# Miniprotein binders against b1l550, part 48

Target 1, 279 residues: b1l550
Amino acid sequence: MRLPEELLERARDIHSEAPSHRIKLDRVGSFGLKVPVEFKGFLLLAEADVWVSLPEGRRGVDLSRQVEAIYELSNPPKDPFSLCREAAISLLEKLNYADSSGVSIRFDAPLQDGESLKYYGVEISSIASDEIINKIRVEILGMTACPCTAELIRAYKSSEIAATHTQRSLGILEVSTKAEHPDPDKLASIIERAMSSPLRTYTKRPDEGGLVIRSLSNARLAEDVVREMIHLFLEEFGHLPEDTHILAAVRSMESVHMHDIYAERSFSLDEIRKEISSH

## First folded at step 21 (miniprotein)

Design ga6
Fold by OpenDDE base, last read:
Structure ga6 (fold): chain B 279 residues (1-279), chain A 94 residues (1-94)
Amino acid sequence: as target 1 above (279 residues)
Amino acid sequence: GEIRIVVEIEKDGRRIRFMYIITDPEKLEKYLEEIERIIKLWGATRIRIVVEASSEEEARRLADKFRELAERLGYDEIEVTREGNRFTVEAERE
């Protein structure tokens, strides 16, 4: 049932009224929207958040305009990265009283694994004000083998290839930059290459054996993984602006403990280069 | 080679700056199209695009593309300036 238009003329515009308390809000928007995106030939249903700032003199935000903005850009489905950046701009244009806007999009990215698929987690955002800041977080699981236990067993049994405990480890790269979002597949690849071995969705028995042997032969501490991620990141993305901020982290779900091992480093490109050059 | 594109769009005295650093030439066209969409979405009355490339020739070609874009979008005043391998395209419309 649609209310008569005549009633709209009589109704106060609540969101344009002065608030009881003149306080600016940083983010007001709709969270948990579902939007279709196209990624590497796949149509995915992504989760999205859209928001703008609210000046102290306005009671509320026109939320319907926000939803319309992202919907207009998401039909037909497009690349989530472009959608993110474009939607941030569109929000700011449509809600011109806002000094900033933001869009966040989350999805599982498909990754080819032989004849099957594996995946990694992606969360991207774009925040627009006087400039656009793009952020991407990539999370992917890999496998690590413990070098400490391996060394103990090697010493005990005098074997070249020592058994050790293995576990799943979650690698994380988060990048915030004034450039476009870094390539998510490259980020995922960096994380996988930094671990003892990648995980496989499907393995035949000979392949499984090879995977485990490779992992044992490439045993790495959580600390090793993080350092390797940073090293590989610098090789692939060293061209990004110097003020680009990175978080490299790993959470190892240690198989011999009830707790996880966690390691991280947060840095800017400028900072880390200075650190490395000082050695 | 590496291509850097810095875009500034202005509307009603409000300016937004954003940047691309392109190392994969296959992505260049995609980003050019995106820039066009953004300019349209914003309704920019002024645009400033700075392009830097590994060669003057490449930078010039890109600058020409942005000039053509500005023309196509109905900008009346278009100026292209060069400093080495850096080209600046400035355009304004009423």
Scores: ipSAE 0.844, ipTM 0.944, lowest interface PAE 0.5, mean pLDDT 93
Fold by OpenDDE base, fold request of step 23:
Structure ga6 (fold): chain B 279 residues (1-279), chain A 94 residues (1-94)
Amino acid sequence: as target 1 above (279 residues)
Amino acid sequence: GEIRIVVEIEKDGRRIRFMYIITDPEKLEKYLEEIERIIKLWGATRIRIVVEASSEEEARRLADKFRELAERLGYDEIEVTREGNRFTVEAERE
């Protein structure tokens, strides 16, 4: 049921009224929208958040305009990167009282794994004000083998390939830059290459055995993985602006403990370059 | 070669700046189209686009594309300036 439009003439514009308390809000928006996106030939239903700032003198945000902004740009479906940046700009244009806007889009990205698919988690964000800042977060699982336990077992029992505990480890790369979003597949690849081995969706027995042996032969601490991620990132994305901020992290779901091992480093490109050059 | 594009769009005294660093030539056309859409979405009355490339020829070609874009979008005053491999396209409309 739709109410008569004539009611708009009688009703106060609540959103444009002065608030009871004159306080600016950083983000007001709609969270958990579902929007279609095109990604590597796949049509995906992504989750999206849209928001704008609210000045101290305005009671509320025109939320319907926010929703319209992103859906207008989502038909036909386009890549999530362009959608994110364009929607951020559109929000500022449609809601001219806002000094900043933001868009976040989340989905599971498909990766080809032989004849099957694996995936990584991705969150793409853009914040617009006087400038646009683009942020991307990639999360993908790999496998790690512990070198410490391997060394203990080697010392106890002489073996060519030392047994050790293996576990799933979640690698995380988060990048915030004034440039366009880095390629998420490249980020995922960096994380996988930093692990002892990648995960495989489907393995036959010989393949599984090989995967485990590879991990054992490439045992890495969580700390090793993070450092390797940073190293590989610098090789691939060294062209990004110097003020680009990166978070590299690993959460290892240790198989011998009920708790996880976590390691991270937050840095800017200029900072990390100076650090490495000093050695 | 690496291409850098810095875009500034202005409307009613409000300016937004954003940039691209393109290492994959296949993405260039995509970003050019995106820039056009953003300019339209914002309703910019003034635009400033700085392009830098590995060669003067490449930068010039890009600058020409942006000049043509400005013309097509109805901007009246268009100026192109050069400094080495960097070109600046400025355009304004009422």
Scores: ipSAE 0.829, ipTM 0.939, lowest interface PAE 0.5, mean pLDDT 93
Fold by ESMFold2, fold request of step 23:
Structure ga6 (fold): chain B 279 residues (1-279), chain A 94 residues (1-94)
Amino acid sequence: as target 1 above (279 residues)
Amino acid sequence: GEIRIVVEIEKDGRRIRFMYIITDPEKLEKYLEEIERIIKLWGATRIRIVVEASSEEEARRLADKFRELAERLGYDEIEVTREGNRFTVEAERE
C-alpha cells in the first residue's frame, strides 16, 4: 500500500525539529546493509554501515538519504575502496547538517591459490569531516612452526628428527591514515610472508610435504611474526603520512594448547622510526 | 617515483581535504577518475589540487591533467602555479 503523497503537506517533519534535549550525537546511521561490490573481477555481497553526526539542534537524521547515498553509488557494482571513500563524501553532502560522516564495508577477499581460491578478511572505513581518514583491517590465516619445540626435539635426537608443532595463526594488520587505503593484497602478503608458511586450500601429498618443510625451515615465535610484519610493513608503506597509525597482531591457535597466544604492537610511523633509529 | 596529490574541495564555505600517495603508477588513472567523481559528488565550487612528483616533468603532466579536468567540469577561474616539482591547480566556478 502506498499512502497519498499529499499527506506530506499536512504532516510535521519530525526529523527537522529541535529535540527536547539538545545533545549532539556522534554516530547515527544504518548498520548491516548489504551492498554489491566488485573486487579483482569478483562480484561480492559486502556488509556496510553508514552514519553521520547529528547536531544538538536537529531531532533526527534523514535515514533514507543515508541508505540512498551508498546504494546509488553501488549500482553498478564497483571497487569497494572507491565506494567507501565516495560514499563518505556523498553522505556529508546529502546530510549537510552533519559535522562528519562515516562508511564501513566488510567482505571476504578472494585470493588465487593455485587452481583454487582462498580468502582473507577485509574491513575498510572512511570518516569524512574537514578531512578524510581511511582505515583498513586485514586478517589472514597462515601457518606457524614453533622454534622452541623444534630445538628441543633436535637436541633430544641430535638432528635426526626435524619436528615441531605447527598451527594456524591469524595475522592482523590495521592501518589508519589520511592517504588512500593501502592495497589489501599487499597487507595480506605482508602477513603471510611473516608467517612460517602460507595455508593452502588443498594440496597433493608432495605439495603438502613442501609446505611443511618450508614451515620447519622458517620456524617463528608469534612475537617474531609480529616483528616481521612490522618490518615488512615499513618497507612497503613507509611512505604513508607520519601520523599513520598501525596495529600489527597475531592470534596463534597453538596446536598443543587449549588456548590461543596473542601478540600485538600499535604504533604510528613517526613513533616506530624513532624507536628503530635509537639502536 | 612517488606521486602525492592533495585535494581540497569547497562548497558554501565548507571544505574537505584529502590525499593520495601513489607508488603504483597503474593506479593513477583510477584515482584521477575517483577525484573527478568526488568533486562532482560534493558539487564543489572551488577546488585546489596540489601535485608533487619525483621530477618537474611528471608533476607538470599531472597538473595538466587536472587543469584539463577543471576545464571539462566547467571551471573558468583556473590558475596553475609551480614551486619546483610541486604544482598547484586552483579553480572556481558558479
Scores: ipSAE 0.830, ipTM 0.942, lowest interface PAE 0.8, mean pLDDT 91
Fold by ESMFold2, fold request of step 23:
Structure ga6 (fold): chain B 279 residues (1-279), chain A 94 residues (1-94)
Amino acid sequence: as target 1 above (279 residues)
Amino acid sequence: GEIRIVVEIEKDGRRIRFMYIITDPEKLEKYLEEIERIIKLWGATRIRIVVEASSEEEARRLADKFRELAERLGYDEIEVTREGNRFTVEAERE
């Protein structure tokens, strides 16, 4: 049942009133929205959050305008990156009392994997105020092989194929920049290339053997996986603004331990270049 | 080559600045269309677009596209200025 629109003339607009406690809020929004997007020919149902700042003199956010901003732009479904950046602008326009707006969009990105598919996690955001700051986080699983155990086994039989423990490791790249969002496939590729080997959806026995041999040939400490991610990132994205901020991390689910190991480094492009040039 | 586009849009004294650093030329048209949509979404009364490219010819072609965009969107007082491989397109409307 739909109520008569004539009631709008008689009802108070609670959201536009002043609050009892005049305190500015940083993020007031609608979280957990389901929004259609198109990525590489796939139609995906992404999860989105939208928000704005709320000045100390305004009691509440016009909820329908907030949701309207992103849903109007999602029909027909389009590229999630364009949607994210455009929705952030639309939020500020529609909710003009706000000093800033934000949009985040999360989805699993498909990747071709031989005759099948695999995936990696993507979360993007755009924060609009007097400028737009774009952030992307990519998470993808790979295989790591322990070089310490591999070296001990090699020393045991100097002409044997080295063996070691292998495990899944989650690689993470998170980039915050004034430029447009970096290509998520390139970020995922950087992470996979830093690992000992990529994961496959399925393999036949000879292919599985090849993956294991590859991982042993590229055995790396978690610390060196992070270092390699940073090196590869700088090669691909060194052109981004100098104040671009990056987090590179790996969480390795070590197959011979009851616990995970974790390594990370955060930096700005300016910071890391000075560090590297001092060596 | 690398293309840099800095966009500033303004409505009622409120300004938003954003940028693109395009290394894949196949994405250029997509971003031009996005910039047009953002200008419309904001309802901008003033725009300033700075383009910079590897060559003067490429930068000029981009500036011409933005001048044409401003004309199509009903802007007047369109001004295009150049400093080397850097072009600035400024326009306003009511």
Scores: ipSAE 0.824, ipTM 0.939, lowest interface PAE 0.8, mean pLDDT 91
Fold by ESMFold2, fold request of step 23:
Structure ga6 (fold): chain B 279 residues (1-279), chain A 94 residues (1-94)
Amino acid sequence: as target 1 above (279 residues)
Amino acid sequence: GEIRIVVEIEKDGRRIRFMYIITDPEKLEKYLEEIERIIKLWGATRIRIVVEASSEEEARRLADKFRELAERLGYDEIEVTREGNRFTVEAERE
C-alpha cells in the first residue's frame, strides 16, 4: 500500500535534523546492491556498495538517493569502470551535504582460455571529494611449483627437468591511484605471468603435458612470484602518478602442507623506484 | 605516446579534480565521452581541462575536442591557452 503524499507536510523530517550527539561519520551507505554491468560484451551481475560521509550537523542520510545514484546509471548496463567513477560523482551531487562519496563494484571477469572461458575476481572503487581516488583489486589463480624440492630431486636424479610438488596459488594486485582504473586484464596477465604456469578451464592430454612441463621448468617461490609481479607491474604501469599505491601478494595453497603460505609487498611508485635505484 | 588529461569541474563553489593517463589510444574516445557525462552529472558551471601529449600536434587536437565539447554543452567564454605541449581549456556557463 502507498501512504498519502500529504503526510510529508505534517511529518517531521528526521534525517535533516541535527543529531543529539554531533559526531561526523565517515561512511554511511547501502551495501550489497545487485547491479548489472557490461564487460567486454558480457552482461554480468555485479555487487555494489555506495556510501557518503555524514557531517556532524546532519542526523541521517537520504538512503534512497544513494541507491538512485547507481541504479539510474546502470540502466542500460554499461562498463563497470565508467559506472563506478560516474556514480561516485552522482552521489556527491545528489547528497550535497556530504564531503565525500564512495562506490565499490565487484564482479567475476571473463577471460578467453582457448575456445573456452575462465574467470578472475575484480573489485573496483572510486572515492570522490575534492579529487577522485580510483582503486582496483584483481585476484586470479595460477599454478606454482616448489623450487626447493625440485632442486633436491635434481641433485638426486641429475636431470634438466626436476619433479616437485605443485599447487594452486592466488595472486593479488591492488592499485590505488588518482588516474583512471588500470585495465583488469593487464593486471590479471601480470599475475599469471608471474606464476609457474596459468590454470586452464580444460586441456587435452598433449596440452596438459606441456602445461605441467612448463610449470616444473618455471618453479618459483611465493616470494619470487610477488617480486616478479612487481617487476612486470612497473613495466606496464610505471607511468601512473608517483603517489600511486600498490599491493602485490600471493597466497599459495601448498599441496604438502596443512596451511597456506602468504607473501606480500605494498609500496608507492616513488618508494619502489628509490629502492631499486639504490642497488 | 602518453596523454595526460586533468579535469576540474565546479558548481556552487564546490570543485572536483580528476585525471586520466592514457597509454592506449583506442580508449581515448571512451574517456572523452565519460568526461562529458561527468560534467553533465555534476551540473558544472565552470570547467578547466588541461591536456598534455608527446607532441604539440596531439595536444592541440585534444584541446580542440574539449573546445567542441564545451560548445556542445552550452558553455560560452571559452578560453584556450598553450604552453608547449600543454593546452588549457577553460569555460563557464550560467
Scores: ipSAE 0.824, ipTM 0.939, lowest interface PAE 0.9, mean pLDDT 91

Design ga6
Fold by ESMFold2, last read:
Structure ga6 (fold): chain B 279 residues (1-279), chain A 94 residues (1-94)
Amino acid sequence: as target 1 above (279 residues)
Amino acid sequence: GEIRIVVEIEKDGRRIRFMYIITDPEKLEKYLEEIERIIKLWGATRIRIVVEASSEEEARRLADKFRELAERLGYDEIEVTREGNRFTVEAERE
């Protein structure tokens, strides 16, 4: 049932009133929206959040305009990065009482894996005010082989056992920058190259054996993986603005423990360059 | 080569500044189209676009694309200035 639009002439405009308590709000929005996106030829259903700031003198946000802003731009489906940046601008334009807007979009990114597919997690955001700040978080699983246990076994008196514990490790790169979002495939590649070996969707026995042997010859601590991720990131993205902020982390699901191991480093490009040049 | 684009859009005294640092030339056209869409979404009455490239010729070609974009979108008072391999396109409309 649709009510007559003539009622708008007589009804109070509740959202434009002053609130009882004049307190600015940082994020007022619609969370958990499902939006279609196109990524590398795949049509995906992504999860999106949209928000704006609310000034202390305004009672409410026009929430339907927030949803309108992102859905108008999502039809036809398009690149999620463009959608994210454009929607942040559209929100700020449509809700002009706000001093900032934000959009986040989350999806599983497909990645070619031989004749099959695998995936990695992507979350992007764009915050618009007098500038746009773009953030991307990429998460991908890899394999690590522990060098500490490997060395202990190598020192074993008989020396016939070539072994160590191997496990899934979740690599994380998060980048916040004034430039456009970094390419998620490049971030995923950096994480995988930092691991002892990548994971595969499936393998035959000879291929699986080869994968494990290569991981043993490339044994790495979680700390080693984080350091390598940073090194590889600087090679690929050292051109970004100096105030670009990065978090590099690994959560390793150690196969010999009841719990996980975690290592992380956050830095700005300016900070890490000073640190490296001091050595 | 690296291409740097800094965009400022303004409507009713409100400015937004954003940038692109493009190292992959196959992405360039996509970002040019996005910049045009953002200018339209904001309803900008003033724009200022600074382009830098590894060569003066590439920067000039990009500046020409932005000048043509401003003309296509109905901007008046289009001004293009150069400083080495850096071009600035400024435009205004009613």
Scores: ipSAE 0.827, ipTM 0.940, lowest interface PAE 0.8, mean pLDDT 91
Fold by OpenDDE base, fold request of step 23:
Structure ga6 (fold): chain B 279 residues (1-279), chain A 94 residues (1-94)
Amino acid sequence: as target 1 above (279 residues)
Amino acid sequence: GEIRIVVEIEKDGRRIRFMYIITDPEKLEKYLEEIERIIKLWGATRIRIVVEASSEEEARRLADKFRELAERLGYDEIEVTREGNRFTVEAERE
């Protein structure tokens, strides 16, 4: 049932009224939208959040207009990074009472693994005000081998290659920058290279054996993984602005414990460079 | 080489600044197209684009592209200034 348009002329615009309490809100929007995006030749259905700030003198946000803004830009499907930045700008233009806007997009990114596919998690956001700040979070699973147990077994059996426990570990890189979003494949590669070995969707016998042996020969603590991620990040993305903020983290699902081991470091590029130069 | 592009767009007294640092030449065209779309989406009455490159020649070529963009978008007053390998394109419309 569609109401007569004539009723719209008689109805008060509730959203434009003064609120009972004059308080600014930081974020008002629609969360859990599904939008199509194009990524590396794949058409993906991504989850999206859109929001704007609300001034103290306005009762509500035109939520329908927010939804329209992102879907207009999503047809035809485009690169999710461009969509994110463009949508943030479009929101500010369409909702001119807002002093800030934000867009978040989440999806699983495909990654080629021989003749099969593996994946990593991506969450990107753009916040627009006087400036645009871009944020990306990449999560990918790898494998770690424990060097401590390996050393104990080596000492006990006097073997060159010692057995040790292995587990899946989740590596995380989160980057906030005034530049464009860093390349997600490069971030995923950094995380994988920082671990004992990558995971494989498909393994043949020789490949599987080699993967495990490589992991055992490259045993790393969770702490080692985080430090290696930071090192590799600086090599690849040292050109980003000095005020770029990074979170490097790993969650190791230890196979000998019921709980996980977690390690992280938060830093800005200027901060970490000073730290490294001081040693 | 590394290309830095800083874009400022203004409408009704509101200004938004955003930046690109391009290390992969294959991405340059994509970002140029994006900048154009953003300018159109915002409806900017004034734009300021600063481009810096590893060579003067490359920076000049990029500045020329942005001048052409401003012309195509209907800006009436376009100024290009140079400082070394940095070019600034400013454009305004009524």
Scores: ipSAE 0.839, ipTM 0.941, lowest interface PAE 0.5, mean pLDDT 93
Fold by OpenDDE base, look of step 22:
Formats: structure tokens, C-alpha cells, sequence
Structure ga6 (fold): chain B 279 residues (1-279), chain A 94 residues (1-94)
């Protein structure tokens, strides 16, 4: 049932009224929208958040316009990165009282794994004001083998390949830049290469054995993984603006403990380059 | 070669700046199309696009594309300036 449109003439516009308290809000929007996106030939249903700032003199945001902005741009489905950037700008255009806007899009990215698929998590955002800042967070699981336990076992029993405990580890790269969003596959690859070994969706016996042997032969602390991630990131993305901010982190779900090990480093490209050059 | 594109769009005294650093030539056309869509979507009355490339020839070609874009979109005043391998395209409309 649709109410008569004539009611709009009689009803006051609540959103445009002055608020009881003149306070600016940083973000007002719709969270948990579902939008179709095209990524590497896959049609995916992504989750999206859209928001704008609200000036002190306006009671509310026109939320319908926000929703329209992103859905207009999502039909036909396009790559989520372009959608994110375009939608952020569209929000500022449609809601001209806002001095800033933002869009966040979350999805699982497919990654080829032999004849099957694995995945990594992606969250991208674009924040628009006088400039656009693009942010991407990539999360992918890998495997780590503990070098400390390996060394203890080696000392106890002579073996060519020392046994050690292995665990699933979550690697995280978050990048905020004034350039376009970095390539998510490259970020995922950096994380995987920084681990002792990647994970597989399925393994046959020879493959499983090889995966474990690789891990044991490339034992790494969580700290090692983070440092390796940073190193590889600098090699691949050193061309980004110097004020680009990066978070590199690992959460290791330790198999011998009930708790996880966590390591991280937050830095700008400028800061980390200075640090490395000083040694 | 690396291509850097910095776009500034203005409407009613409000300015937005965004940029691309392109290392994969295959993505260039995609981003050019995106820039066009953004300019149209925002209804920019003034645009300033700075292009820097590894060669003058490449930068010039890109600048020409942006000039043509400005013309096609109905901008009346278009100026192209050069500094080495960097070209600036400025366009304005009422």
C-alpha cells in the first residue's frame, strides 16, 4: 500500500528541520546493503555501507537518496573498486549538504586453487571530501610452522626435517592511499608468500605431504611473517604515494596453546623507508 | 612505464581531488572511462587533469585524450600546458 502523494504537501520535511541540538555528525547512512559486483568474471553479492556527514543545522539525512546512489551505479554490476569510488562521489553530489561521504564494500574474493576455489576476504572503502582516500583490507589464511619447537626437537632427535607444530594463521594487509585501490590478488599473494605455506581447499595425499614438508622447511614466527609481508609489500607497491598508510598483521591460531599469537606493524611508506635506510 | 593522473573537479566552489598511478597499461582505458563517468556524475564546472608519463609522447597522447573529453563534454575554455613529461589540461564551463 502506497500513501497518497498529496500527503507530502501536508507533511513537514523532518530531515530538513533544525535539530534540537546543533551538532554535526560524522557518519549517517545505511549499513548492510547487498549489492551485486563483478570481480574477475564472477558475479558476487557484496555487502555495502554508505554514509555521509550531516551538518549541525540539519536534523536528518535523506537515506533514500543514499540507497539510490549506490544501486543506480551497481546496475549493471561492475567491479567493486570503481563502484566504491563512483558511489562516494555520487553521494556528495546527491547530498550536497554533506562535506564528506563514504562507501564500504565487503566480499569474499575467489582465488583459483587447482580445479577448485579458495578465497580471501576483502573490504574496500572510499572516503570523499576535498580528496578521495581509498582503503583496502585483505585477509587470507595460511599455515605457519614454529621454528622454536623445531629447534628443540632437532636438538633432542637428529632428523633431516625437524618436526614442529603447525597452525592456521590469518594474514592481514590494510592499505589506505590517495591512489586507486591496490590490486587485491597481489596483496593476497604477498600474505601467502609470507607464510610457511598456503592453504588448499582440497588435498590429495601427495599434495598434503608436500604442503606440510614445505611448511616445516620454511618455519616462521608470526613476527617473521609480518616482517616478510612488509618486505614484499615494499617491493610490489613502492610506487604508491609516500603518505600511504599500511597495516600488516598476523593472527596465529596456535595449536599448542588455547590462545592466539598476534603481531602487527602500522606505518606509512615514508616512515618505513626511513627506518630501513637507517640500518 | 608508470602513468600518474591527478584529477581535480570543481562545482559551486567545492573541489574534489583524486588520483591514479597506473603501472598496468591494460587498466588505463578502464580508468579513463571511470574519470569520464565521475566528471559527468558530479557535474563539474571546472576540471584540472595533470598527466605524467615516462615519455613526453605518451603524456601528450593522454593529454590529447583529456582535451577531447573536455570538448565532447561541452567545456568552452580548454587550456593545455606542458612541463617536461607532465601535461595539465584545464577546462571550464558555465
Amino acid sequence: as target 1 above (279 residues)
Amino acid sequence: GEIRIVVEIEKDGRRIRFMYIITDPEKLEKYLEEIERIIKLWGATRIRIVVEASSEEEARRLADKFRELAERLGYDEIEVTREGNRFTVEAERE
Scores: ipSAE 0.833, ipTM 0.940, lowest interface PAE 0.6, mean pLDDT 93
Fold by OpenDDE base, look of step 21:
Structure ga6 (fold): chain B 279 residues (1-279), chain A 94 residues (1-94)
Amino acid sequence: as target 1 above (279 residues)
Amino acid sequence: GEIRIVVEIEKDGRRIRFMYIITDPEKLEKYLEEIERIIKLWGATRIRIVVEASSEEEARRLADKFRELAERLGYDEIEVTREGNRFTVEAERE
């Protein structure tokens, strides 16, 4: 049922009224939208959040305009990074009373794994005000092998390749920068390379054996993984602005314990460079 | 070589700045197109684009592209200034 348009002339514009309490809100928007995006030749359905700030003198946000803004830009589907940045700008243009806007887009990114696909989780965001800040979070699973147990078993059995417990570990890289979003595939690659070995969607017997042997021969603590991630990140993305902020983390789902091992480091590029240069 | 592009767009006294640092030349065209879309989307009355490249020649070529963009979009009073390998393109429209 559609109400007669004539009613709009008689109805108060509730959103434009002064609120009972004149308080600015930081974020008002629609969360959990579904938008199509094109990523590496795949058409994906992503989850999206859109929001703007609300000044103290305005009761409500024109939520319909927010939704229109992102869907106008998502047809035809485009890469999620451009969509994110453009939508943030569009929100500010369409909702001119807002001093800031934001867009977040989440999906599972396909990653080629031989003749099959694996994936990593990605969340990209853009926040616009007097400047645009771009944020990306990549999460991908890998495998770690414990070097401590390996050393104990080596001492016990005197074997060249010592058995050890292995587990799945979640690696996380979150980057916030004034530059464009870093390449998510590169970030995922950094995480995988920092692990003992990558995971595979499917393995043939020889491949599976090789994967495990690789893991055992490259045993790493959770702490090692984080440090390696940071090192590799600096090599690949050292060109980003000095005020770029990074979170590097790993959650290891240890197979010998009921709990997980977690390690992280938060830093700016400027901070970490100073730290490394001082040693 | 690394290309740095800083874009400032202004409308009704409101300014937004955003930046690209391009290390993959294959992405350059994509970002140029995006910048154009953003300028149009915002309805900018004033634009300032700073480009920096590893060589003067590359920076100049990029500056020329942005000059042409400004012209195509109907901007007037287009000014291009140089400082080393950095070029600044400024344009305004009514």
Scores: ipSAE 0.835, ipTM 0.940, lowest interface PAE 0.5, mean pLDDT 93
Fold by OpenDDE base, last read:
Structure ga6 (fold): chain B 279 residues (1-279), chain A 94 residues (1-94)
Amino acid sequence: as target 1 above (279 residues)
Amino acid sequence: GEIRIVVEIEKDGRRIRFMYIITDPEKLEKYLEEIERIIKLWGATRIRIVVEASSEEEARRLADKFRELAERLGYDEIEVTREGNRFTVEAERE
């Protein structure tokens, strides 16, 4: 049922009224939108959040305009990074009472694995005010082998390749920068290279055996993985602004425990460079 | 070589600054197109674009592209200045 448009002329604009309490809100928006994006030749349905700030003197946000803004930019589908930045700007333009806007887009990114596909999780965001700050979070699963157990077994059985417990581990890189979003494939690659071995969607027996042997030969603690991620990140993305903030983390789903092992380091590029140079 | 692009767009006294650091040449055209779209989306009355490249020649070529962009978008009073491998394109419209 559609109400006659003439009735709108008789209705007060609730959103433009003064609120009962004059308090600014940081974020008001629509969360859980589905938007099409193009990524590496794939058409993906991504989840999106859009929001703006609300000044103290305005009761509500025109939410329909927010939704329209992102969908206008999503037809035809484009890369999610451009969409994120453009939508943030469009929100500020369309909702001129806002002093800040934000867009977040989440999807699983396809990654070629032989004739099959694997994936990693991506969450990107752009916050616009007097500047645009871009944030990206990449999560990808890998495999770790425990060096401590390997050493114990080696000492006990004197085996050339010591057995050890292996598990899936989730690696996380989160980057916040004034530059454009870092390349997500590069971030995913850093995480995989920091672990004992990558995961494979499918393996033939010889390949599976090789993967396990590689993992055993490259046993790493969760702490080792995080440190390696940081090292590799600095090599690949050292050109980013010094105030770029990074979170490197790993969650190891330990196969000998019911709980997970977690390790992380949060830092700016400036801080970590100073730390490394002191050694 | 590394290309740095800093864009400032202004409308009704509001200014937004954003930056690109391009290490992959294949992405350059994409970001140039994006910058154009952002300028249009914002409805900027004033733009300032600073380009820095590894060579003066590359920086000049990029500056020329931004000058042409400003012209195409109907900006007036377009000024291009150089300091080494850094070029600044400034343009304004009514």
Scores: ipSAE 0.837, ipTM 0.941, lowest interface PAE 0.5, mean pLDDT 93

